# VHH binders against Peroxide stress-activated histidine kinase mak1 (mak1): the designs that were tried, part 24

Target 1, 123 residues: Peroxide stress-activated histidine kinase mak1 (mak1), of Schizosaccharomyces pombe (q9p7q7r1507to1629)
Amino acid sequence: SVLLAEDNIINIKVISRYLERIGVKFKVTMDGLQCVEEWKREKPNFYSLILMDLQMPVMDGYQACNEIRKYELENDYPKVPIVALSANALPHVVLSCKDSGFDSYLAKPITLQHLSLIISGIL
Below, E stands for the ipSAE of ESMFold2; O stands for the ipSAE of ESMFold2 at other seeds; V2 stands for 0.75 times the mean of E and O plus 0.25 times the DockQ between their complexes.

## First folded at step 20 (VHH; framework vhh_7z1x_3)

Design o1 (from f4 with D110E; at its last read DockQ between E and O 0.97; V2 from the best seeds 0.65)
Fold by ESMFold2 at other seeds, fold request of step 21:
Structure o1 (fold): chain B 123 residues (1-123), chain A 122 residues (1-122)
Amino acid sequence: as target 1 above (123 residues)
Amino acid sequence: QVQLVETGGGLVQPGGSLRLSCTASGFTFSEYAMNWVRQAPGKGLEWLSGIRGSGGDTEYADSVKGRFTISRDNAKNTLYLQMNSLQPDDTAVYFCAKDWSDEIEPGNFEYWGQGTQVTVSS
């Protein structure tokens, strides 16, 4: 199952429609805190992939990724693939994603082709 | 291969006008709703307007009603956005988007253009 963290209603609809077309199950959360709590609520490996927007209210994507990675280390859990959703691919954004523990990133607006490639490489 | 190519962006002074074009290829243009969406610096996507394949039915976001006009020329496979009375907060990258269907449903987009920059500044 895929966990999507995104607060923009248009982007949620776009990505949800793509995930339905690809044929994967998914759940949407609307901020980083909701994302971390939803991931913790399920057993390890229940979510095969997290798609996480970098800019969200309450807890941003960098913070959320850090929290997940810390929790995995502290509890000896497997590392879940986390893909950042970014407004741009500027060098400082890419570096910040690496420092926070993201596995990859997708630039917005997200295309079906790029999302399909990411999912096929992970799932 | 579906392609959407936006043109017509640029720098304009407050109160000015621009017309954006989106040339479509790789699908039967007249069978699908088309949309304009923008993304301002540091902000999320905002749906602006949609138009059904026939060109008859249009819809607009409240933020642009009365200032922006969507249209299409199915003979030229081209979507247009006439933007009048532009203000600094209209500064954004503007995208055209192909709907999955012939219904105007914001966010129900299959393909995107590369975007064109519109900057409204003195």
Scores: ipSAE 0.583, ipTM 0.844, lowest interface PAE 1.7, mean pLDDT 90
Fold by ESMFold2, last read:
Structure o1 (fold): chain B 123 residues (1-123), chain A 122 residues (1-122)
Amino acid sequence: as target 1 above (123 residues)
Amino acid sequence: QVQLVETGGGLVQPGGSLRLSCTASGFTFSEYAMNWVRQAPGKGLEWLSGIRGSGGDTEYADSVKGRFTISRDNAKNTLYLQMNSLQPDDTAVYFCAKDWSDEIEPGNFEYWGQGTQVTVSS
């Protein structure tokens, strides 16, 4: 199952339609705190992928990713794949994503082709 | 292979006008709704306008209604956006997007162009 953290209603619709077309189950959360809480609520490995927007209210994607990685280390959990959703791929954004514990990133707007490749590769 | 290529972006002064074009290939253009979407620096995606395949039905976001006009030329597989009375907060990358169907539904997009930059400044 895929966990999507995104606050922009247009981007939520775009990505949700792509996930439906690909045929994967998913859940949407609207900020980083909701994302972390939902991920913690389920058993380890319930979510096989987190798609996480970097800019969100309450808790941003950098903070949320860091919280998940910290929780995994403290509880000896497997590392869930986390892919950042970014408005751009400037070098400082890429470096900040790596420092926060993201596995990779996608630039917005997200395409069906790129999302399909990410999902098929994570299997 | 579906391709959407935007052109016509550039630098304009406040109050100016631009006409964006989006040339489509790889699908039957007239069978699908087409849309314009923008992303301003530091902002999320904003749907602006949509048009059904026939060209007769259009919709606009309130923020651009009266200033922007969407149109299409199905003989040339080209979507247009006429933008008038441009202001600095219209500065953004503008994308055309192909809907999954012939319905105008913001966010219901199958394919995107790579975008064209519009910058409004003195």
Scores: ipSAE 0.562, ipTM 0.834, lowest interface PAE 1.8, mean pLDDT 90
ESMFold2, look of step 20: ipSAE 0.542; ipTM 0.823
ESMFold2 (binder alone), look of step 20: mean pLDDT 87; pTM 0.883
ESMFold2 at other seeds, look of step 20: ipSAE 0.504; ipTM 0.808
ESMFold2, fold request of step 21: ipSAE 0.460, 0.498, 0.543; ipTM 0.801, 0.804, 0.829
ESMFold2 (binder alone), fold request of step 21: mean pLDDT 87, 87, 87; pTM 0.885, 0.884, 0.877
ESMFold2 at other seeds, fold request of step 21: ipSAE 0.493, 0.495; ipTM 0.810, 0.810
ESMFold2, last read: ipSAE 0.533, 0.529; ipTM 0.828, 0.817
ESMFold2 (binder alone), last read: mean pLDDT 87, 87, 87; pTM 0.877, 0.879, 0.879
ESMFold2 at other seeds, last read: ipSAE 0.495, 0.529, 0.515; ipTM 0.804, 0.821, 0.817

Design o2 (from f4 with S101D; at its last read DockQ between E and O 0.94; V2 from the best seeds 0.64)
Fold by ESMFold2, last read:
Structure o2 (fold): chain B 123 residues (1-123), chain A 122 residues (1-122)
Amino acid sequence: as target 1 above (123 residues)
Amino acid sequence: QVQLVETGGGLVQPGGSLRLSCTASGFTFSEYAMNWVRQAPGKGLEWLSGIRGSGGDTEYADSVKGRFTISRDNAKNTLYLQMNSLQPDDTAVYFCAKDWDDEIEPGNFDYWGQGTQVTVSS
């Protein structure tokens, strides 16, 4: 299953339709805190991929990623693939994603082809 | 291969007008709803307008209703957005997006253009 953390209604619809077309199960959360709590609620490895928007209310994507990585380390959990959803791919954004523990990133608007490639390499 | 190419962006003064074009190829253009979406710096996607394949039915977001006009020329496989009374908060990258089918549903898109920059500034 894929966990999507995104607060933009248009982007949620776009990515949800892509995931449906690809044929994977997914759940949507609306901020970083909801994302962390939902990921913790399920058993390790239940989610095979987290798609995480960097800009969200309550807890942003950088904070959420850090929380997940900290929890994994503290509990000796496997590292879940986390892909950042970013408005741009400027060098400082890419570096910040790597420093926060993201495995990769996708620039918005997300395309079906790019998302399919990410998923086929993981699932 | 489906391809959407936006043109017509640029720098314009407040109160000015621009017309964006989106040239489509690789699919039967007239069978699908088409849309305009924008992304302002540091902000999320905002759906602006959609038009059915025939060109007869249009829809607009409240934020642009009365200022923007969507149209299409199916003979030229081209989608248009006429933007009038532009203000600094209209500054964004503007994308055309192909709907999965002929129903106007914001966010129900399978292909995007690469976008064209519109900057509204003195």
Scores: ipSAE 0.561, ipTM 0.832, lowest interface PAE 1.7, mean pLDDT 90
Fold by ESMFold2 at other seeds, fold request of step 21:
Structure o2 (fold): chain B 123 residues (1-123), chain A 122 residues (1-122)
Amino acid sequence: as target 1 above (123 residues)
Amino acid sequence: QVQLVETGGGLVQPGGSLRLSCTASGFTFSEYAMNWVRQAPGKGLEWLSGIRGSGGDTEYADSVKGRFTISRDNAKNTLYLQMNSLQPDDTAVYFCAKDWDDEIEPGNFDYWGQGTQVTVSS
């Protein structure tokens, strides 16, 4: 029950194949707005992890994460793990992710090993 | 432990040529399709080319067809990308990617290199 927010077709295929290999169910959304609306549509705790690209059209990952965190606070929802997908690991990018409410990050291209570790750590 | 290491990136002028190498270890190289993928600044991943384990079958994205040539040397466990007629929009980090199997399918990758920077400017 993983929610993937990613607009790049190659990265969607890469991550989808990884999630299939790990054996988890997932849904793909292609911008931050779709991600927030899909997460709101389902019951709390339906998604156990959100993988959120930082750069997306319509609503970027920083905005989307902030919207989810505000909604959780306003509705007394549990905090869903949100992992940023970043083009780089520069210190200012990592700090901006923390300020927006992300729990951690993965640098692109995403590896199966790193994704598996993140998913295992959530359980 | 599977490892892919790209080399050969650098600065070239528009119209120039460059040859990238990817040295593979930790798996039977000849059993898997291999790919080149790039990421330009501020852009997403773009698949460029793939080659089957035997080296006999290749595929190319339309954006690089006729300018780039993929090849492999299975005796040296090395994948190559010859890039000709380079233009500024070819500026990117170039990655070597191992397919899950011997079929060329963009995005069907299990291992990546760290990437090598190619910069095309005057």
Scores: ipSAE 0.561, ipTM 0.828, lowest interface PAE 1.7, mean pLDDT 90
ESMFold2, look of step 20: ipSAE 0.498; ipTM 0.806
ESMFold2 (binder alone), look of step 20: mean pLDDT 87; pTM 0.876
ESMFold2 at other seeds, look of step 20: ipSAE 0.531; ipTM 0.816
ESMFold2, fold request of step 21: ipSAE 0.008, 0.495, 0.475; ipTM 0.121, 0.802, 0.793
ESMFold2 (binder alone), fold request of step 21: mean pLDDT 86, 86, 86; pTM 0.874, 0.874, 0.872
ESMFold2 at other seeds, fold request of step 21: ipSAE 0.523, 0.497; ipTM 0.811, 0.797
ESMFold2, last read: ipSAE 0.539, 0.483; ipTM 0.824, 0.804
ESMFold2 (binder alone), last read: mean pLDDT 86, 86, 86; pTM 0.874, 0.872, 0.873
ESMFold2 at other seeds, last read: ipSAE 0.518, 0.533, 0.528; ipTM 0.811, 0.819, 0.818

Design o3 (from f4 with W100F; at its last look DockQ between E and O 0.91; V2 from the best seeds 0.00; counts 0 for: pae O 2.6 > 2)
Fold by ESMFold2 at other seeds, look of step 20:
Structure o3 (fold): chain B 123 residues (1-123), chain A 122 residues (1-122)
Amino acid sequence: as target 1 above (123 residues)
Amino acid sequence: QVQLVETGGGLVQPGGSLRLSCTASGFTFSEYAMNWVRQAPGKGLEWLSGIRGSGGDTEYADSVKGRFTISRDNAKNTLYLQMNSLQPDDTAVYFCAKDFSDEIEPGNFDYWGQGTQVTVSS
């Protein structure tokens, strides 16, 4: 199952339609805190992928990713794949994602083909 | 195969006007709703307007209603956005987006153009 963290209504619709077309189960959360709490609520392997927007209210994607990685280390959990959703692929954004513990990134607007490739490589 | 190419972006003074074009290829243009979407620096995607394949039905976001006009020329496979009374907050990359279907449903897009930059500044 895929966990999507995104607060933008248009981007939620875009990505949800893509996930439906790919045929995977998913759940949407609308900020980083909800994402971390939902991920913790389930068993460690329940979500096989997290798609995490970088800019969100309450807790941004960098903070959320860091919280998940910290929790995994403290509990000896397997590392869940986390893919950042970013407005651009500028070098400083890529470095910030790496420092926060993201596995990869996708630049917006996200295409069905790129998302399909990411999911097929993980699932 | 599907290709959407935006043109007409540029630098414009506040209060000015600009017309964007999106040339489509690789699909039957008249069978699908088309949309304009923008992304301002540091902000998320904002749907602006949509138009059905026939050109007869249009919809607008409140933020642009009355200032922007969407249209299409199915003989030329071209989508247009006429932008009037431009303000600094209209500064963004503007994308055309193809709907999966002939219904205007914001976010229901399968293909995007590369985007064209519009900058509104003195």
Scores: ipSAE 0.399, ipTM 0.748, lowest interface PAE 2.6, mean pLDDT 89
Fold by ESMFold2, look of step 20:
Structure o3 (fold): chain B 123 residues (1-123), chain A 122 residues (1-122)
Amino acid sequence: as target 1 above (123 residues)
Amino acid sequence: QVQLVETGGGLVQPGGSLRLSCTASGFTFSEYAMNWVRQAPGKGLEWLSGIRGSGGDTEYADSVKGRFTISRDNAKNTLYLQMNSLQPDDTAVYFCAKDFSDEIEPGNFDYWGQGTQVTVSS
């Protein structure tokens, strides 16, 4: 199951349509706090991938990723793959993603082909 | 392979006009709805307009109604966006997007162009 954290309605529909076409189960959350709480609510390994927008209200993607990584370390949980969804791939954005604990990133607008490749590499 | 290439972006003064083009290849252009979407700096995607494959049915976001006109030339495999009365908040990268189908469904896209920059400033 894939967990999507994204607050933009168009992006949610785009990515949801892609996930449906790829044939994976997913859940949408609309900010970083909802994402962290939903991930904690389920047992470890329930979500095999988190797609996390960097810019969200309440708690941004950097904060959310850091909270998940901290929780995993404190509870001796396996690391869930977390892929950042970014408006750009500028070097400072890439560095900030690495520092926050993201495994990789996708630049928006996200394409079906690119998302398919990421999911094929994980699932 | 499906390709969408946007052209026609640039710098324009407030109140000015600009015409964007998107050339399509790798699919039967007339069978699919086409869309324009933009992304302003630091903001999320905004759907602007869609047009069905025949060119006879169009839809617009409220933010651009009356200022922007979508059209297509199926003989040239080209999608257009005429943008009038441009304002600084129209500054964005503009993308054309192919719908999965011949229905105008914002967000139901399978292919995107690389985008063209439009900058509106004094």
Scores: ipSAE 0.500, ipTM 0.803, lowest interface PAE 2.0, mean pLDDT 90
ESMFold2 (binder alone), look of step 20: mean pLDDT 87; pTM 0.876

Design o4 (from f4 with D99N S101D; at its last look DockQ between E and O 0.83; V2 from the best seeds 0.00; counts 0 for: pae O 2.5 > 2)
Fold by ESMFold2 at other seeds, look of step 20:
Structure o4 (fold): chain B 123 residues (1-123), chain A 122 residues (1-122)
Amino acid sequence: as target 1 above (123 residues)
Amino acid sequence: QVQLVETGGGLVQPGGSLRLSCTASGFTFSEYAMNWVRQAPGKGLEWLSGIRGSGGDTEYADSVKGRFTISRDNAKNTLYLQMNSLQPDDTAVYFCAKNWDDEIEPGNFDYWGQGTQVTVSS
């Protein structure tokens, strides 16, 4: 299953329809805290991929990614692939994602082709 | 395969007008609803307007009603957005987006253009 953390209604609809077309199961959460809590609620390999927006209310994507990576290290969990969803792909944003523990990034608007390639490489 | 190419962006003063075009290829244009969506710097995507394949049915977001007009010319495979009374907060990259079908439903898009920049500044 794929875990989507995104608060923008248009992006949620776009990405959800892409995931349906690709044929994967997914769940949507609308902030970083919900994402971390949902990921913790399931066993470590239940979610094969997290798609995480960088800008979200309550807890942003950088903070959420940090929390997941910390929890994985503290509990000797396998690393879940986490892909950042970014409004821009400027070098400093890419470095901030790497520093927070993201595996890759996708620039918005996200295309079916790019998302399909990411998922094919992981799932 | 499917291509959507936006043109007509640029720099305009507050109160000014611009007309955006989106040329479509690789599908039967008249069978699908088409949309305009924008993304302001550092902000999320905002759906602006949609139009059904026939051109007879249109919808608008409240933020642009009365200022923007969507239209299409199926003979030219071209979607248009007439933008009037532009203000600085209309500054964004503007995308055309193709719906999966002929229903106007924001977010149900399968293909995007590369976008065209609109900047509204003194």
Scores: ipSAE 0.442, ipTM 0.782, lowest interface PAE 2.5, mean pLDDT 90
Fold by ESMFold2, look of step 20:
Structure o4 (fold): chain B 123 residues (1-123), chain A 122 residues (1-122)
Amino acid sequence: as target 1 above (123 residues)
Amino acid sequence: QVQLVETGGGLVQPGGSLRLSCTASGFTFSEYAMNWVRQAPGKGLEWLSGIRGSGGDTEYADSVKGRFTISRDNAKNTLYLQMNSLQPDDTAVYFCAKNWDDEIEPGNFDYWGQGTQVTVSS
């Protein structure tokens, strides 16, 4: 199952329709804190992928990613693939995402083709 | 390959008007609903307007109703957005988006243009 963390209703609809077309199950959370809490509520490996927007209210994507990685280390959990949803793909943003614990990124606006490639490489 | 290309953006003073165009190729244009969506600096996507393939049915977000008019010319494979009474809050990148089908459903998009910048300042 895929966990989507995104607070923008249009992006939620766009990505949700893509995930439906690809044929994967998913759940939506509206901020980084909800994302971390939802991921913690399920058993390890229940979510095979997290799509996480970098800019969200309450807790942003960088903070949420850090919290998940910290929790995994503290509890001896396997690393879940986390893909950043980024406004741009400049090298410094890519490096910042890697430093925060993200495995990859997708530049906005997200396309079906790009999302399909990421998912096929993970799932 | 499906392509959507927006043009007509630029710098305009408050109260001014602009007409955006989106030229479509790679699909049967008249069979699909089309949309305009914008993204202001530091903000998320905002759906503005949609139009069915026939051109007869349109919908608008409350934020632009009465100021913006969506239209299409199926003979030219072109979508339009007439924007009047522009204000600084209308500053954004404006995207053309194709629906998966002929229903006006905000966010139900399969293809995007690259966007055109509209700046309302002075």
Scores: ipSAE 0.437, ipTM 0.765, lowest interface PAE 2.4, mean pLDDT 89
ESMFold2 (binder alone), look of step 20: mean pLDDT 88; pTM 0.895

Design o5 (from f3 with S57D; at its last look DockQ between E and O 0.95; V2 from the best seeds 0.00; counts 0 for: pae E 2.5 > 2)
Fold by ESMFold2, look of step 20:
Structure o5 (fold): chain B 123 residues (1-123), chain A 122 residues (1-122)
Amino acid sequence: as target 1 above (123 residues)
Amino acid sequence: QVQLVETGGGLVQPGGSLRLSCTASGFTFSEYAMNWVRQAPGKGLEWLSGIRGSGGDTEYADSVKGRFTISRDNAKNTLYLQMNSLQPDDTAVYFCAKNWDDEIEPGDFDYWGQGTQVTVSS
């Protein structure tokens, strides 16, 4: 299953339709806190991929990623692949994603082709 | 390969007008609903308007109704957005987006253009 953390209704619809087309099960959460709590609620490896928007209310994507990585270390969990959803691919954004523990990134608006490539490379 | 290319963006003063074009290739243009979507700096995507393949049915977000007009020319495979009474908060990258079918459904898009920048500033 894929876990999507995204607060924008249009982007949720777009990505959800893409995930359906790819044939992957998924769940949507609308902020970083919801994402972290939903990921913790399930067993390790239940989610094989997290798609995480960087800008979200309550807890942003950088904070959420850091919380997940910290929890994994504290509980000796395997690392879940986390892909950042970014408004751009500027060098400082890419470096901040790497420093926060993200495995990769996708620039918005996200296309079916790019999402398919990321999913096939991870799953 | 499906391709959507937006043109016509630029710098315009408040109260001004601008006409965007989106040239489509790689599919039968007249069979699909088309849309305009924008993304302002630091904000998420906002659906603006949609038009059915025939050009006969249009829909608009309340935020742009009365100021923006969507149209299409199926002979030229081109979608248009006429934008009037532009204000600084209309500053954004504007994208055209293709629906999966001939129904106007915000967010139900399979292909996007690269976007064109519109900047409204004094």
Scores: ipSAE 0.429, ipTM 0.760, lowest interface PAE 2.5, mean pLDDT 89
Fold by ESMFold2 at other seeds, look of step 20:
Structure o5 (fold): chain B 123 residues (1-123), chain A 122 residues (1-122)
Amino acid sequence: as target 1 above (123 residues)
Amino acid sequence: QVQLVETGGGLVQPGGSLRLSCTASGFTFSEYAMNWVRQAPGKGLEWLSGIRGSGGDTEYADSVKGRFTISRDNAKNTLYLQMNSLQPDDTAVYFCAKNWDDEIEPGDFDYWGQGTQVTVSS
């Protein structure tokens, strides 16, 4: 199952339709805190992938990713693939994503082809 | 190999006008609804306008209604956005987006253009 953290309604619709077309099950959360709490509520490995917007209210994507990585280390959990959703692909954004524990990133607007490739490689 | 290519962006003064174009290839253009979407600096995606394949039915977001006009030329496989009375808040990257079918449905897109920058500043 895929966990999507995104607060923009248009982007939620875009990505949700892509995930439906790819044929994977998913859940949407609308901020970083909801994302972390939802991931914690399920058993390890329930979510095979987290798609995490970097800019969200309450808790941003960098904070959420870091919280998940800390929780995994503290509990000896396997590392869930986390892909950042970014408004740009500038080098400093890419570096910040690596430093926060993201596995990769997708630049917005997200394409079906790129998302499908990521899903196929993980699931 | 669907491609959507936006052109016509640039720097304009407040109150100015621009016409954006989106040239489509790799599909039967007239069979699909087309849309304009923008992303302002630090903001999320905002759907602006859509037009059905025939060109006869259009929809607009309230924020641009009366100032922006969507149109298409199916003979040229080209989508247009005429933008009038531009203000600094219209500064954004503008994308064209193709619906999965001939229904105007914001967010229900399968292909995007690369975007064109529009900057409105005094």
Scores: ipSAE 0.440, ipTM 0.765, lowest interface PAE 2.4, mean pLDDT 89
ESMFold2 (binder alone), look of step 20: mean pLDDT 88; pTM 0.894

Design o6 (from f4 with K98R S101D D102N; at its last fold request DockQ between E and O 0.93; V2 from the best seeds 0.00; counts 0 for: pae O 2.4 > 2)
Fold by ESMFold2 at other seeds, fold request of step 21:
Structure o6 (fold): chain B 123 residues (1-123), chain A 122 residues (1-122)
Amino acid sequence: as target 1 above (123 residues)
Amino acid sequence: QVQLVETGGGLVQPGGSLRLSCTASGFTFSEYAMNWVRQAPGKGLEWLSGIRGSGGDTEYADSVKGRFTISRDNAKNTLYLQMNSLQPDDTAVYFCARDWDNEIEPGNFDYWGQGTQVTVSS
């Protein structure tokens, strides 16, 4: 199952339609805190991928990713793949994503082709 | 292969106008609703306007209603956005997007252009 953290209603619709077309189950959360709480609520490996927007209210994507990575370390959990959703792919954004513990990133607007490649790559 | 290419972006002074074009190829253009979407620096995606395949039915976001006009020329496989009374907060990358079918549903898109930059500054 895929966990989507995104607060923009247009982007939620875009990505949800892509996930439906790809044929994967997913859950939407609308800020970083909701995302962390939902991920903690389920058993390890329930979510096989987190798609995490970097800019969200309450808790941004950098903070949320860091919280998940800390929780995984503290509980000896497997590392869930977390893919950042970014407004751009500037080098400083890419570096900040790696420093926060993201596995990869997708630049907005997200395309079906790019999302499909990311999902097929979680082997 | 489906391709959408935006052109017509540039630098304009506040109060000015621009017309954006989106040239489509690789599909039957008139069978699909088309949309304009923008992304301002540091902001999320904002749907602006949509137009059904025939060109007769249009919809607009409140933020651009009265200032922007969507149109299409099916003979030229081209979508247009006429933007008037531009303000600095209209500065963004503007994308055309194809709906999955011939209904205007904001966010229900399957193909995007690469975007064209519009900058509104004094």
Scores: ipSAE 0.455, ipTM 0.792, lowest interface PAE 2.4, mean pLDDT 89
Fold by ESMFold2, look of step 20:
Structure o6 (fold): chain B 123 residues (1-123), chain A 122 residues (1-122)
Amino acid sequence: as target 1 above (123 residues)
Amino acid sequence: QVQLVETGGGLVQPGGSLRLSCTASGFTFSEYAMNWVRQAPGKGLEWLSGIRGSGGDTEYADSVKGRFTISRDNAKNTLYLQMNSLQPDDTAVYFCARDWDNEIEPGNFDYWGQGTQVTVSS
């Protein structure tokens, strides 16, 4: 199952439609705090991938990723794949994603082809 | 293979006008609703306008009604966006997007162009 954290209603629709076409189950959360809490609520292996927008209200994607990685370390959990959804691929954004514990990134607007490749490489 | 290519972006002064074009190939253009979407710096995607395959039915976001006009020329496989009364907050990358079918549903897109930059600055 895929966990999507995204607050933009157009991007939610776009990505949800792609996930449906790919044929994977998913859940949508609308900020980083909801994402962290939803991931904690389920069993460690329930979500096999998190798609995490970097810009979100309440808790941004960098903070949310940090919280998940901290929780995994404290509880000896396996590392869930987390892919950043980014407005751009500037070097400092890529570095910040790496430092926060993201495994990869996708530049917006997200395409079906790129999302399919990420999912096939993980799932 | 489906391709969408936007052109017509550039630098314009506040109050100015631009016309964007999106040239389509690899599919029957008139069978699909087409859309314009933009992304301003540091902001999320914003749907602007859509047009059904025939060209007769259009829809607009409130933010651009009266200033922007969507149209299409099915003989040339080209989608247009006429943008008038441009303001600095219209600065964005503008994308054309194909709907999955012939209905205008914001976010229901399967193919995107690469985008064209529009900058409105004094």
Scores: ipSAE 0.501, ipTM 0.806, lowest interface PAE 2.0, mean pLDDT 90
ESMFold2 (binder alone), look of step 20: mean pLDDT 87; pTM 0.880
ESMFold2 at other seeds, look of step 20: ipSAE 0.435; ipTM 0.781
ESMFold2, fold request of step 21: ipSAE 0.496, 0.460, 0.469; ipTM 0.802, 0.786, 0.793
ESMFold2 (binder alone), fold request of step 21: mean pLDDT 87, 87, 87; pTM 0.881, 0.879, 0.881
ESMFold2 at other seeds, fold request of step 21: ipSAE 0.453, 0.431; ipTM 0.787, 0.782

